# Designs tried in a protein design chat: VHH binders against Glucokinase (glk). Part 36

Target 1, 317 residues: Glucokinase (glk), of Thermotoga maritima (q9x1i0)
Amino acid sequence: MPKLKLIGVDLGGTTFSVGLVSEDGKILKKVTRDTLVENGKEDVIRRIAETILEVSDGEEAPYVGIGSPGSIDRENGIVRFSPNFPDWHNVPLTDELAKRTGKKVFLENDANAFVLGEKWFGAGRGHDHIVALTLGTGIGGGVVTHGYLLTGRDGIGAELGHVVVEPNGPMCNCGTRGCLEAVASATAIRRFLREGYKKYHSSLVYKLAGSPEKADAKHLFDAARQGDRFALMIRDRVVDALARAVAGYIHIFNPEIVIIGGGISRAGEILFGPLREKVVDYIMPSFVGTYEVVASPLVEDAGILGAASIIKERIGG
Key: E = the ipSAE of ESMFold2; O = the ipSAE of OpenDDE; V2 = 0.75 times the mean of E and O plus 0.25 times the DockQ between their complexes.

## First folded at step 20 (VHH; framework vhh_ozoralizumab_d1)

Design m79 (from m75 with E100D; at its last look DockQ between E and O 0.01; V2 from the best seeds 0.00; counts 0 for: pae O 13.8 > 2, placed apart)
Fold by ESMFold2, look of step 20:
Structure m79 (fold): chain B 317 residues (1-317), chain A 123 residues (1-123)
Amino acid sequence: as target 1 above (317 residues)
Amino acid sequence: EVQLVESGGGLVQPGGSLRLSCAASGFIFRWYDMYWVRQAPGKGLEWVSEISMDSGYTEYPDSVKGRFTISRDNAKNTLYLQMNSLRPEDTAVYYCAREDYDESSGEYTFDHRGQGTLVTVSS
């Protein structure tokens, strides 16, 4: 049997990427384009379809996986609503793309696609019980249990970024206080750094960034590696929040592996060392030694690989 | 749900000392910079001291510098103010306050504070 190629579409509000992916997870070709949401959904769908055809020209690639932000109906391939696409209301995305490409198209939420990418191509390979988080602008999560994606009764399960880790803590955009996302996301870090400037303006973080408006997670972790007091305070808060959340996931899901991706995970051991230690403070003793906490190996490719992995999940089981 | 309970106030002679305590609950105390503020009768709130979450930074206005010492014990969720060389003008209700940031105004706020403890300095 010829090795079929997979097409992964990483759909975002500002750009989308289409990748041609080998069955073992190598990106063979990649095209990135502006989404141009303001031009309307038909234009977006047309340009995605054109890009799919461009990437797969001359290749045996009959299937497309697409990861989309927002609420989806995976059974019918519909994007119900997404804040990234304000004009999109119950868009039959898979049918529209199938019509224009002649390919079979599968849709999944982007956070669920991430854990599937880890299951099929990343650190989750060979594991049936996986918890994954992406630490970016927000915090997305996904869970594989007994080898299958956990979706919940209404398809909206595994909102891991919205567990409360700080009672009466920072306001979260979801309308509550103290969610993991409100403390440990890239957005949360930028907010803490902006808020702290008046008092902590001599911190190395601001020297590295050039201004409080430009200060972000990279500057935070670079300064923390150099022993900057303020950077270490914020790093410790992020670590504590992650540890509380991860401990909860460990208790609930009994995972073999907890995989953390997204831009913040590039921090390396300044983040992961303390995190692994702190998780132990929050788990029942019976869980010690039952899990691993690792950085995602799917760095910049995670979106495309996650999207491609939808194909493997829906066809291969 | 944020609770701050001050104690240790009372009547003291000029030149005397008092130690105020503040028990914190309902939030993770160690992640917040903390303040003591005071309100003399008929006056507005006046900042008295601040301490960072790790105790590495403390600040005082000139009116109390050298006489007051702020400290905290994060293991006990407790904030302290040691007040020495007290003067009649230190008479006020003292409040323990959690620092918050108001995005709209760009200012730090002290909306989470206790009910206060009265310090009266008089002969």
Scores: ipSAE 0.569, ipTM 0.820, lowest interface PAE 1.9, mean pLDDT 92
Fold by OpenDDE, look of step 20:
Structure m79 (fold): chain B 317 residues (1-317), chain A 123 residues (1-123)
Amino acid sequence: as target 1 above (317 residues)
Amino acid sequence: EVQLVESGGGLVQPGGSLRLSCAASGFIFRWYDMYWVRQAPGKGLEWVSEISMDSGYTEYPDSVKGRFTISRDNAKNTLYLQMNSLRPEDTAVYYCAREDYDESSGEYTFDHRGQGTLVTVSS
């Protein structure tokens, strides 16, 4: 009998990735394709199914995990709503994919998938109390407590990016000012950089980027590492926001480990060093030493492994 | 200033091999996915290889898959492209390119690339 393999689908608005994953978390095959949302949900689902079959051809891979953005009915496998998929309303994604592939399909929100990926394949391995944040275009999060994924009453819990860290701060897409996402996401950073050009046009950030329009988080942290004052200022703002949020999570969940992934997390110690220090300023003394703040080791594989980890979560490890 | 300097190009016979190098400076090399792209005479820019920041992922188009191998040395800020079984249709200027992603369009661009190195495959 061939060894069981897992299929993970990382669904995004721009691209989706399908991976064949070993039981121990090695990606054996990976295919990324444009989502082409404009072609309609039926076409998207068809292409996902075809890609699943392609990746799993000749393989023993009876299960599919799919991480999707938006509001998810994880029990029934329904995408209720997703901003990047405007025509997706109450789409029975798992049933549709199962029908097309003959495989059993499980669905999670992408942020929950992320924390599950960490739990099974990443920095969360061996831990029962995990807080995970993904810092990308937006900020998503997931929580595992006592070994259980926190989903809430309606399965929409752990929106960690939408805690207020700056009262009267930037407007978040959710309609509230000062959310973590509005301050510490890649989108937020880009906004800061665009706005900051008027005052800090000589900053290394813009030299590296070539123009204010092209300036992004990577340029920011590159400049910060080189001691650019403007870059460091923005970095410090991001760090402070993250620290406040993380401190809150620590107080609420008492985690063993706080895992931060996504594009922003790739900044490394220029981000995590100050973050670890700043968190201490915002937590009660009793929590000092009870947690770790670490970068996700899954890096670019986080999506696929997160999705694949859904399988392990549902059928057992 | 972001700088990418390609080297290793030249004239080679069909079936031959070349190894291209790219020296990167002016940015944190290990923070970026890197690409090789090429432009043949009269044609547009073509993606020919991708490698992730930590070398955990590589990807190739079908046109070069099995023949080209991308690699990187983050300690040396250097990107490599091993090209085997070269064909006349591989003739192009090859560029080392840093990942540029436009979130608004969802497209990858290669705005940060070097001056290129010419690879000519001819008998």
Scores: ipSAE 0.000, ipTM 0.208, lowest interface PAE 13.8, mean pLDDT 92
ESMFold2 (binder alone), look of step 20: mean pLDDT 80; pTM 0.793

Design m80 (from m73 with E100D; at its last look DockQ between E and O 0.01; V2 from the best seeds 0.00; counts 0 for: pae O 15.6 > 2, placed apart)
Fold by ESMFold2, look of step 20:
Structure m80 (fold): chain B 317 residues (1-317), chain A 123 residues (1-123)
Amino acid sequence: as target 1 above (317 residues)
Amino acid sequence: EVQLVESGGGLVQPGGSLRLSCAASGFIFRWYDMYWVRQAPGKGLEWVSEISLDSGYTEYPDSVKGRFTISRDNAKNTLYLQMNSLRPEDTAVYYCAREDYDESSGEYTFDHRGQGTLVTVSS
């Protein structure tokens, strides 16, 4: 039987992607464009709408889900503000896209879209209590409890990347110190590697990268697998920060599963093995054996699948 | 608040030894490189030694190299400086400091420093 196709929009500050997605989560068509924020709000919205129409041409796809960075009013489809779009203030994004496409458009925050993507298409399938983190340039988080997305009173709940894991630790872009994002993000790892070069220039990390400017999380974990002392030091700091945060989420949300995505999650067992062990050090004994900690299976497609899953969440599948 | 408390200073004869300690609190000590700096009477701050978070890298200026040894015990949140073959010119207030990196300036900073412990070397 023919079924409706889903349109997912993964909106970012540098690029946006639009995907045509089957009801079971297969990406049938994908188009990526430069966002070109500097050209202004109207140009960005127009280009998103054009791309939606391009990927859905000839298809029965009446619904669009869009994941956006920043603070959103999901009821009214408004982007209140976003650091990625400094000229956006209370932008009626869903209405503007609906006018241009003739489609029904739903909006969610990008981190919340990620946990919805896991719920509908990923490792969260069949679970009513999910915590998800995406470890990228920043750290986003989302929570599903009793089968429903946790949004909080003002719709801004579940800022999981901003729990403090290091008192008086590294400065976070949010204006405080020691947030999980400031220690365990891809950005944080690059900073530790740049900071360390003067003292640790003989580390395998820098040989693999070719220079301290190119050193990133992939080089870190490749070097750590080979026993590099400096790489293991940084890996241990990242693991400790994640374990402290995840233990907190376990205590607060009592999840069935904790799903970790984003580029850093591709590190595999050099990250996840020590993480699972260290989480046990930080939880009450009654929580041992009540959860799983897993890598997201969605990886490259998580943004589009998360955005498409907004449709399933809002119209009941 | 970040707190660093130095101790172990005192009066010692030339050629003698002292061991300084620095108790750290208010941050996760094992994730930070640490320094000893000193200030002789009427002079500015002088770098004395540094140690990496894992003790795998240490460095000293020529003025103290071979006589001073920096160490740390991450389980006890404590930094140490073993000072041997002390000379009158080592007389100073000794401070321990946490290294920080300021990404906006691209420089290391030492904003967190203790109150110091006085070492006096005289006959």
Scores: ipSAE 0.563, ipTM 0.827, lowest interface PAE 2.1, mean pLDDT 92
Fold by OpenDDE, look of step 20:
Structure m80 (fold): chain B 317 residues (1-317), chain A 123 residues (1-123)
Amino acid sequence: as target 1 above (317 residues)
Amino acid sequence: EVQLVESGGGLVQPGGSLRLSCAASGFIFRWYDMYWVRQAPGKGLEWVSEISLDSGYTEYPDSVKGRFTISRDNAKNTLYLQMNSLRPEDTAVYYCAREDYDESSGEYTFDHRGQGTLVTVSS
């Protein structure tokens, strides 16, 4: 009998990725394709199914985990709503994929998938109390407490990006001012850089970017590493926001480990160093030393491994 | 053993073009996303391009976007980087790489990479 393998599907609005994953979390095959949402949900689902079959051809891989953005009915395998999938309303994604592939399919929100990936394959391994954040275009999060995924009453819990860290701060897409997402996401950083050009046009950030319109988080952190004052100022704002949020999570969940992934986390120690220091300023003394703040080791594989980890979560480790 | 062998580097004037190639062996090339990274003198490794297994997805940092194009030939186990409108700041050793990550540092390391090929952009 061949060794059981897992299939992970990382579904995004722009691209989706399908991976064949070993039981121990090694990606054996990976395919990324354009989602082509404009072709309609039927076409997208068909292509996902075809890719699943392609990746799993000749392999013992009876299970599929799929991480999806948006509001998910994890129990019934339904995508209720997803902003990047405008024609997806109450789509029975797991049933549709199961029908096409003959495999058992499990569905989670992508943020929950992320924390599960960390739990089973990433920095969260061996821990029962995990807080995970993904810093990208937006900020998502997931929480594991006592070994259980926090889902809430309606399965929509752990929206960690929508805690207020700056009262009267920037408007968040959720309609509230000062959310973590509105301050510490890649989108937020881009906004800061565009707005800051008027006052800080001589900053290294813009020299690196070539124009304010092209300036992004990468340029920010690159400039910050070189000691650019403006870049450091924005970095510090981002760090402060993250620190406040993380401190809150620490107080609420008492985690063993706080894991941060996503594009922003790629900045490395220019971000994490100050973050670790600043968190201490905002937590009660009793929590000092009770947690770790680490970057996600899953990096680009976080989506696929997160999705694959759904299988382990549902079937058992 | 994973082997990646870069070629195509050299001296070029600003505004010029180069095409880098990478021959891959020791793994199933067509099953993996591939990357180009570069290291300028005195600087760390910088990601400059990514391509998915089937070329259905490519990504670039803004520093090279619109100027660099990554491609691959899975039948030949070869990765390519077309570099146009080269600038002095593009001067670096360029590596073909698979993604690697150092958990201790929280940074991409791309340890599975070749010997590199030097690209020098100078008037």
Scores: ipSAE 0.000, ipTM 0.175, lowest interface PAE 15.6, mean pLDDT 92
ESMFold2 (binder alone), look of step 20: mean pLDDT 80; pTM 0.789

Design m81 (from m75 with E100D H112V; at its last look DockQ between E and O 0.82; V2 from the best seeds 0.00; counts 0 for: pae O 2.9 > 2)
Fold by ESMFold2, look of step 20:
Structure m81 (fold): chain B 317 residues (1-317), chain A 123 residues (1-123)
Amino acid sequence: as target 1 above (317 residues)
Amino acid sequence: EVQLVESGGGLVQPGGSLRLSCAASGFIFRWYDMYWVRQAPGKGLEWVSEISMDSGYTEYPDSVKGRFTISRDNAKNTLYLQMNSLRPEDTAVYYCAREDYDESSGEYTFDVRGQGTLVTVSS
């Protein structure tokens, strides 16, 4: 008997995507639309529902998983609030989509959906103890322990990007200093490169980028591979921050695998080699040899696959 | 908290030398550019030296160039200022400072934390 198809909704502030996904993680159909938050929540919900029906036409796909930024009440399918949707206050998103589509809808926070995507479709397959990070504009994270997503008392646990790795370090958008996000995110790297131009303008980073305004993580790692001294200094700071954070996660969660995704993870061994070595400097001896640190295999489709994986998690398999 | 503790000041005759030290704690020293600044009696703060994280860039105003040398030891979290050929106009309280970035203005400032160390150049 053919297996049921999964519907994953990756809800973002600028665009949303809906995908029809096979049980083994193949995206069979994908539609992306502008979110148009300014048109109001009813319009957004209507267009999501219409797109769900469009991608599932003619298919046995009774379930929808939706990953959303912000604070959610996963038990009741409510988006409590999100910075991406400023007029959304306690929106009963799953109920609204269910009545418009006739489908059962499950909701999860987007960072938690990422670790679920890894568990069901990525490098986390076959593991019950997973830590996952995504290194993008910010740093999101999620934890699976004993096979279950770690959510905390209020559903906001596992804010892995906000552990302090540099005491009295750079300001973080969360209002504290020295968070992993403030040092190792794509945003943090761009800031270090912009700030460094006055003193390090001869660095290969700026020649590769064409200007300090265009310099980003790709230029950093390309220059570091070529031995650029300034690029290696910044790479070393990012590696040290990641290693301190990952060592903490290893001590707290005793994971089988630590998965690092997002655009920065495409850097490859210029990042991961030094990272694996540096983690050993920060862990207790009893943890040596108990974990792996790997790049996520899920890239452009991680949002849809993460959202679809919510279904697998919630219906027992 | 960020702490910067200056030492090595004292009374010296014109033409003499002193070596100042700055012990840093409460932050990861090797990730920050560092400065020496001074305050002469009745005056505001004056920048007198700058060194990058990796010691690959140093800079001095004309008033001290060739006489002062900034250095750092990242393993010991320590900043130094070697002052040679001292003159009476070098008399001041000397402070070390961490480079600070003011996000709202987009400008660098001096993060002065310590009590400083007094250098008096007099015959």
Scores: ipSAE 0.598, ipTM 0.834, lowest interface PAE 1.6, mean pLDDT 92
Fold by OpenDDE, look of step 20:
Structure m81 (fold): chain B 317 residues (1-317), chain A 123 residues (1-123)
Amino acid sequence: as target 1 above (317 residues)
Amino acid sequence: EVQLVESGGGLVQPGGSLRLSCAASGFIFRWYDMYWVRQAPGKGLEWVSEISMDSGYTEYPDSVKGRFTISRDNAKNTLYLQMNSLRPEDTAVYYCAREDYDESSGEYTFDVRGQGTLVTVSS
């Protein structure tokens, strides 16, 4: 009998990806398609189902995990609300996909999927106490404590990007000033760069980018590596914000490992070096040495593997 | 809560000098560019001086350039304005303001500011 394979669906507003994954976390097949939200939820769901059947053709893959943005009812498999899917209100996504594919489908929020991916296939392997952050357009996170995914009373817990790290700082999309997301996300960095051009137009960041409108986190960290003063200033602000947040998470969750993924995490040691040092400044002495801060090794595979990991979490690994 | 408390204002003769101070609290002072702005009687808010987060950049309008000097002490969360060669037209309430950027307009605003300190230049 062929070995059981897993299907992971990484659902996004622009594109969705479906992958066939081995039990040990190897992506065997991957298909990415435009989500085409404007075609309506029925069309999107149909296309997802078709893609699932496509990647699993001829394979023993009875289970599907799907990571979705927005507010999710993980127990009933319902997408309550998702900003990037304006016509999705209380969509029974798991039931709809199950009807179309004949497979059992599990649903998680994409941030929770991320930490589960780390738990089963990434840097979190072998750990029961995990804090994971994804730094992209926004900041999401997930927490595993004592081997259990933290979901909260309503299944919406672990919004790690919306802790205040800079009081009375930049306005966050959530309506609060100074959230981690408002200071340390790719969006925040782009904002800093746009605002900074007036005073720091000679910065290497803008030379690398070609224009202030094109300047982004990549250019920032590239310039920072070369010692650009302005770039380093912004980097330090980002690091300080992250350090404060991470220190808080350390105090609350006492994790073995803090895993940071997403586009920003690709900056490498120019980010993580100072971050590790700064975290020590904000934690109680009793926590020193009790944790690791590491970059996610999953990189571009984090979405698919996160989604696939939902299956392992639900059926017992 | 953001707190900006200006001090050092008063009555001075033309040609005199004053040094204003601004005590900042309620936010991470070192992460923000800071400004001095003033409002004369019957006039709108006028930008007077600007200093970057690490003091590496300063700027002044022509009206005060060469006479005013902005500085900051990030360790003390304090902003300063040294005003020399004061003129009657410098009479105004002076405010220290934190950077505030409006993305919709692409402009900096001075909405985050203290209660101000009155500077009166008169013979």
Scores: ipSAE 0.124, ipTM 0.622, lowest interface PAE 2.9, mean pLDDT 93
ESMFold2 (binder alone), look of step 20: mean pLDDT 82; pTM 0.812

Design m82 (from m73 with I28V E100D H112Y; at its last look DockQ between E and O 0.88; V2 from the best seeds 0.00; counts 0 for: pae E 2.9 > 2)
Fold by ESMFold2, look of step 20:
Structure m82 (fold): chain B 317 residues (1-317), chain A 123 residues (1-123)
Amino acid sequence: as target 1 above (317 residues)
Amino acid sequence: EVQLVESGGGLVQPGGSLRLSCAASGFVFRWYDMYWVRQAPGKGLEWVSEISLDSGYTEYPDSVKGRFTISRDNAKNTLYLQMNSLRPEDTAVYYCAREDYDESSGEYTFDYRGQGTLVTVSS
């Protein structure tokens, strides 16, 4: 019996990617374009549609899954708003793409798409109770419980990056202080490194980066591996924040697995070793041994695979 | 809510010593650099000292360098200022402070301060 090909669209503020994906999660073709948000929503939609048609040329791929940042109405395929697309207000994205491509289009929030990608193609396979986080410019999260995506009453549930981990801590763009995102994101790390330069300019972080303006999470974790004191201080703050958040998710959702992806997760054991240890400090004893904390196996392609998995979730019933 | 409570002020003779304390609560003290600032009668705020979260870096203006020593105890959430060789011009209300980022100006500020403790250096 012929197997479906899946089209996954990873929509970002700077670039978008479109992939043709086999039913078992192999990326057969991938094209990345600049999003060019400044040219307006009509131009963005047109270029996504053209790229969908390019990627699927000559293939039987009638369905498209699209992971989008921001608030979405998944039932009607509408992007209500997105901070990455300031002029997008109630954009009927799936209808507009369907008109231009002749395909049926499904929309999901990008963090929810990530946990679906893990469920269908990644470390979440075979698990009915999954918590997933993406540690990138911001922190997104998603939850599968009893095999189903947790969406909440209005479809906006599982904003895992906005739990408070530091009372009266750093300001978060969401309007409160001390959110996980404000402490453990790539953006938060760059801010700590910028703030620390005057006092800690001798740190290896700045030598590896070449300047304080270029210092980022990669330089932080490389320096931490070499025992740099300042890098370890920041790593410890990030680990503590993640551990507090993950412990909370463990208590609330009783997951089989906690999957952490995004650019920061590529740090490896300098992050995950201390994180797994610290989580134990914050959980009730009854939860010890009931979960695993792992890095996402869906490396660079997690966005496309997450988007493609929307199709599997929606058409499979 | 962030609370900073200063104590240890009083009246001393010139050449005397005092130790100020600041009890911190409502935030994770060990993650923050801390400061002492003072306000003399009829004058604006003056920065007095700075200490990094791990005590590895301290800084003082020339007016107090060599006479004042900042320290902290992260286990007790407490900041200290040891003031030696006190002079009449050190008379002021002393505040401990946590810096904060002011997004409107793009600068760091000392919006979190206590009510202060009065130090009077006079015969």
Scores: ipSAE 0.422, ipTM 0.750, lowest interface PAE 2.9, mean pLDDT 91
Fold by OpenDDE, look of step 20:
Structure m82 (fold): chain B 317 residues (1-317), chain A 123 residues (1-123)
Amino acid sequence: as target 1 above (317 residues)
Amino acid sequence: EVQLVESGGGLVQPGGSLRLSCAASGFVFRWYDMYWVRQAPGKGLEWVSEISLDSGYTEYPDSVKGRFTISRDNAKNTLYLQMNSLRPEDTAVYYCAREDYDESSGEYTFDYRGQGTLVTVSS
């Protein structure tokens, strides 16, 4: 019999990716397609199912993990609500996919999928106490404690991006001011850059970007690496926000490892160096040396591997 | 809660000087551009000075340029306005204000401001 393969589905509003993954976390096949939400949920689900069958053709792959944005009922496999899927209300996604593919399907929120990916295939391997953050358009996170995924009473726990780190700071999409997401996300950075152009138009950030409208996190950190004063100021604000959040997580969860992924994490040491230093300023002495802060090694594979890792989590690895 | 407390206002003769102070709390002071605005009797709110978060940028309207100087001490969470060569037309309630950006409207507002301090310039 062929070795068991895992199927991971990374579901997004713009595109979805389906991967065939080996038990040890190697992506053997990957297909990415436009989600085409405007075609309706039935069409989207059909296309996902077809892609699953395509990727798994001729393979022993009886299980599918799917990471989805939004509010998820992980036990019943239902997408309750997802902002990027406006017609998805209480969609029994796992049942629908199972009917179409004949496979067993498991569903998790994409942030939880992320931390599970780290647990099984990423930097979290070998650890039972993990805090993971993904820094992209928004900020998501997941927590593993004592080897268990933290889900909360309603399965919506570990919204790590919505802790207040800057009281009375920028307005977050959640309606609260000063959330981590409102200060340290790619969206937040773009906002800072747009707003800063009036006073800092001579900054290298804008030279690199070509215009304030095109300025983004990449340009920010590139400029920061070159010692641009404005860029460093924004970097420091982002770092301070992250450090405060991470310190809180350290105090609450006492993790062995804090893993940060997403687009922002690609900045490397210009971000992580100062972050590691600043976290120490905000934690109790008893926590010093009890953790490490690292970038996610999964990079672009985080979505597929996260989704695939759901299978490992559900069936026991 | 964002708090801004202005002080230093009073009665002064034309040509005189005053120094206003603003104590800020309830937010990370060093991450925000700060402003002085004023409201004269029967008039609307008028911007009179701006300073960037690192003091590297200052701006004034023509009405006060060369006479007023804005400064800040981020370590003390304090904003200052040195007012020289005061004129009767400078009579107003002066407010310390934090910049706030409304993404929905695309406009900056001065909604975060203190109770103000009265400056009266009269012979």
Scores: ipSAE 0.509, ipTM 0.813, lowest interface PAE 1.2, mean pLDDT 94
ESMFold2 (binder alone), look of step 20: mean pLDDT 80; pTM 0.791

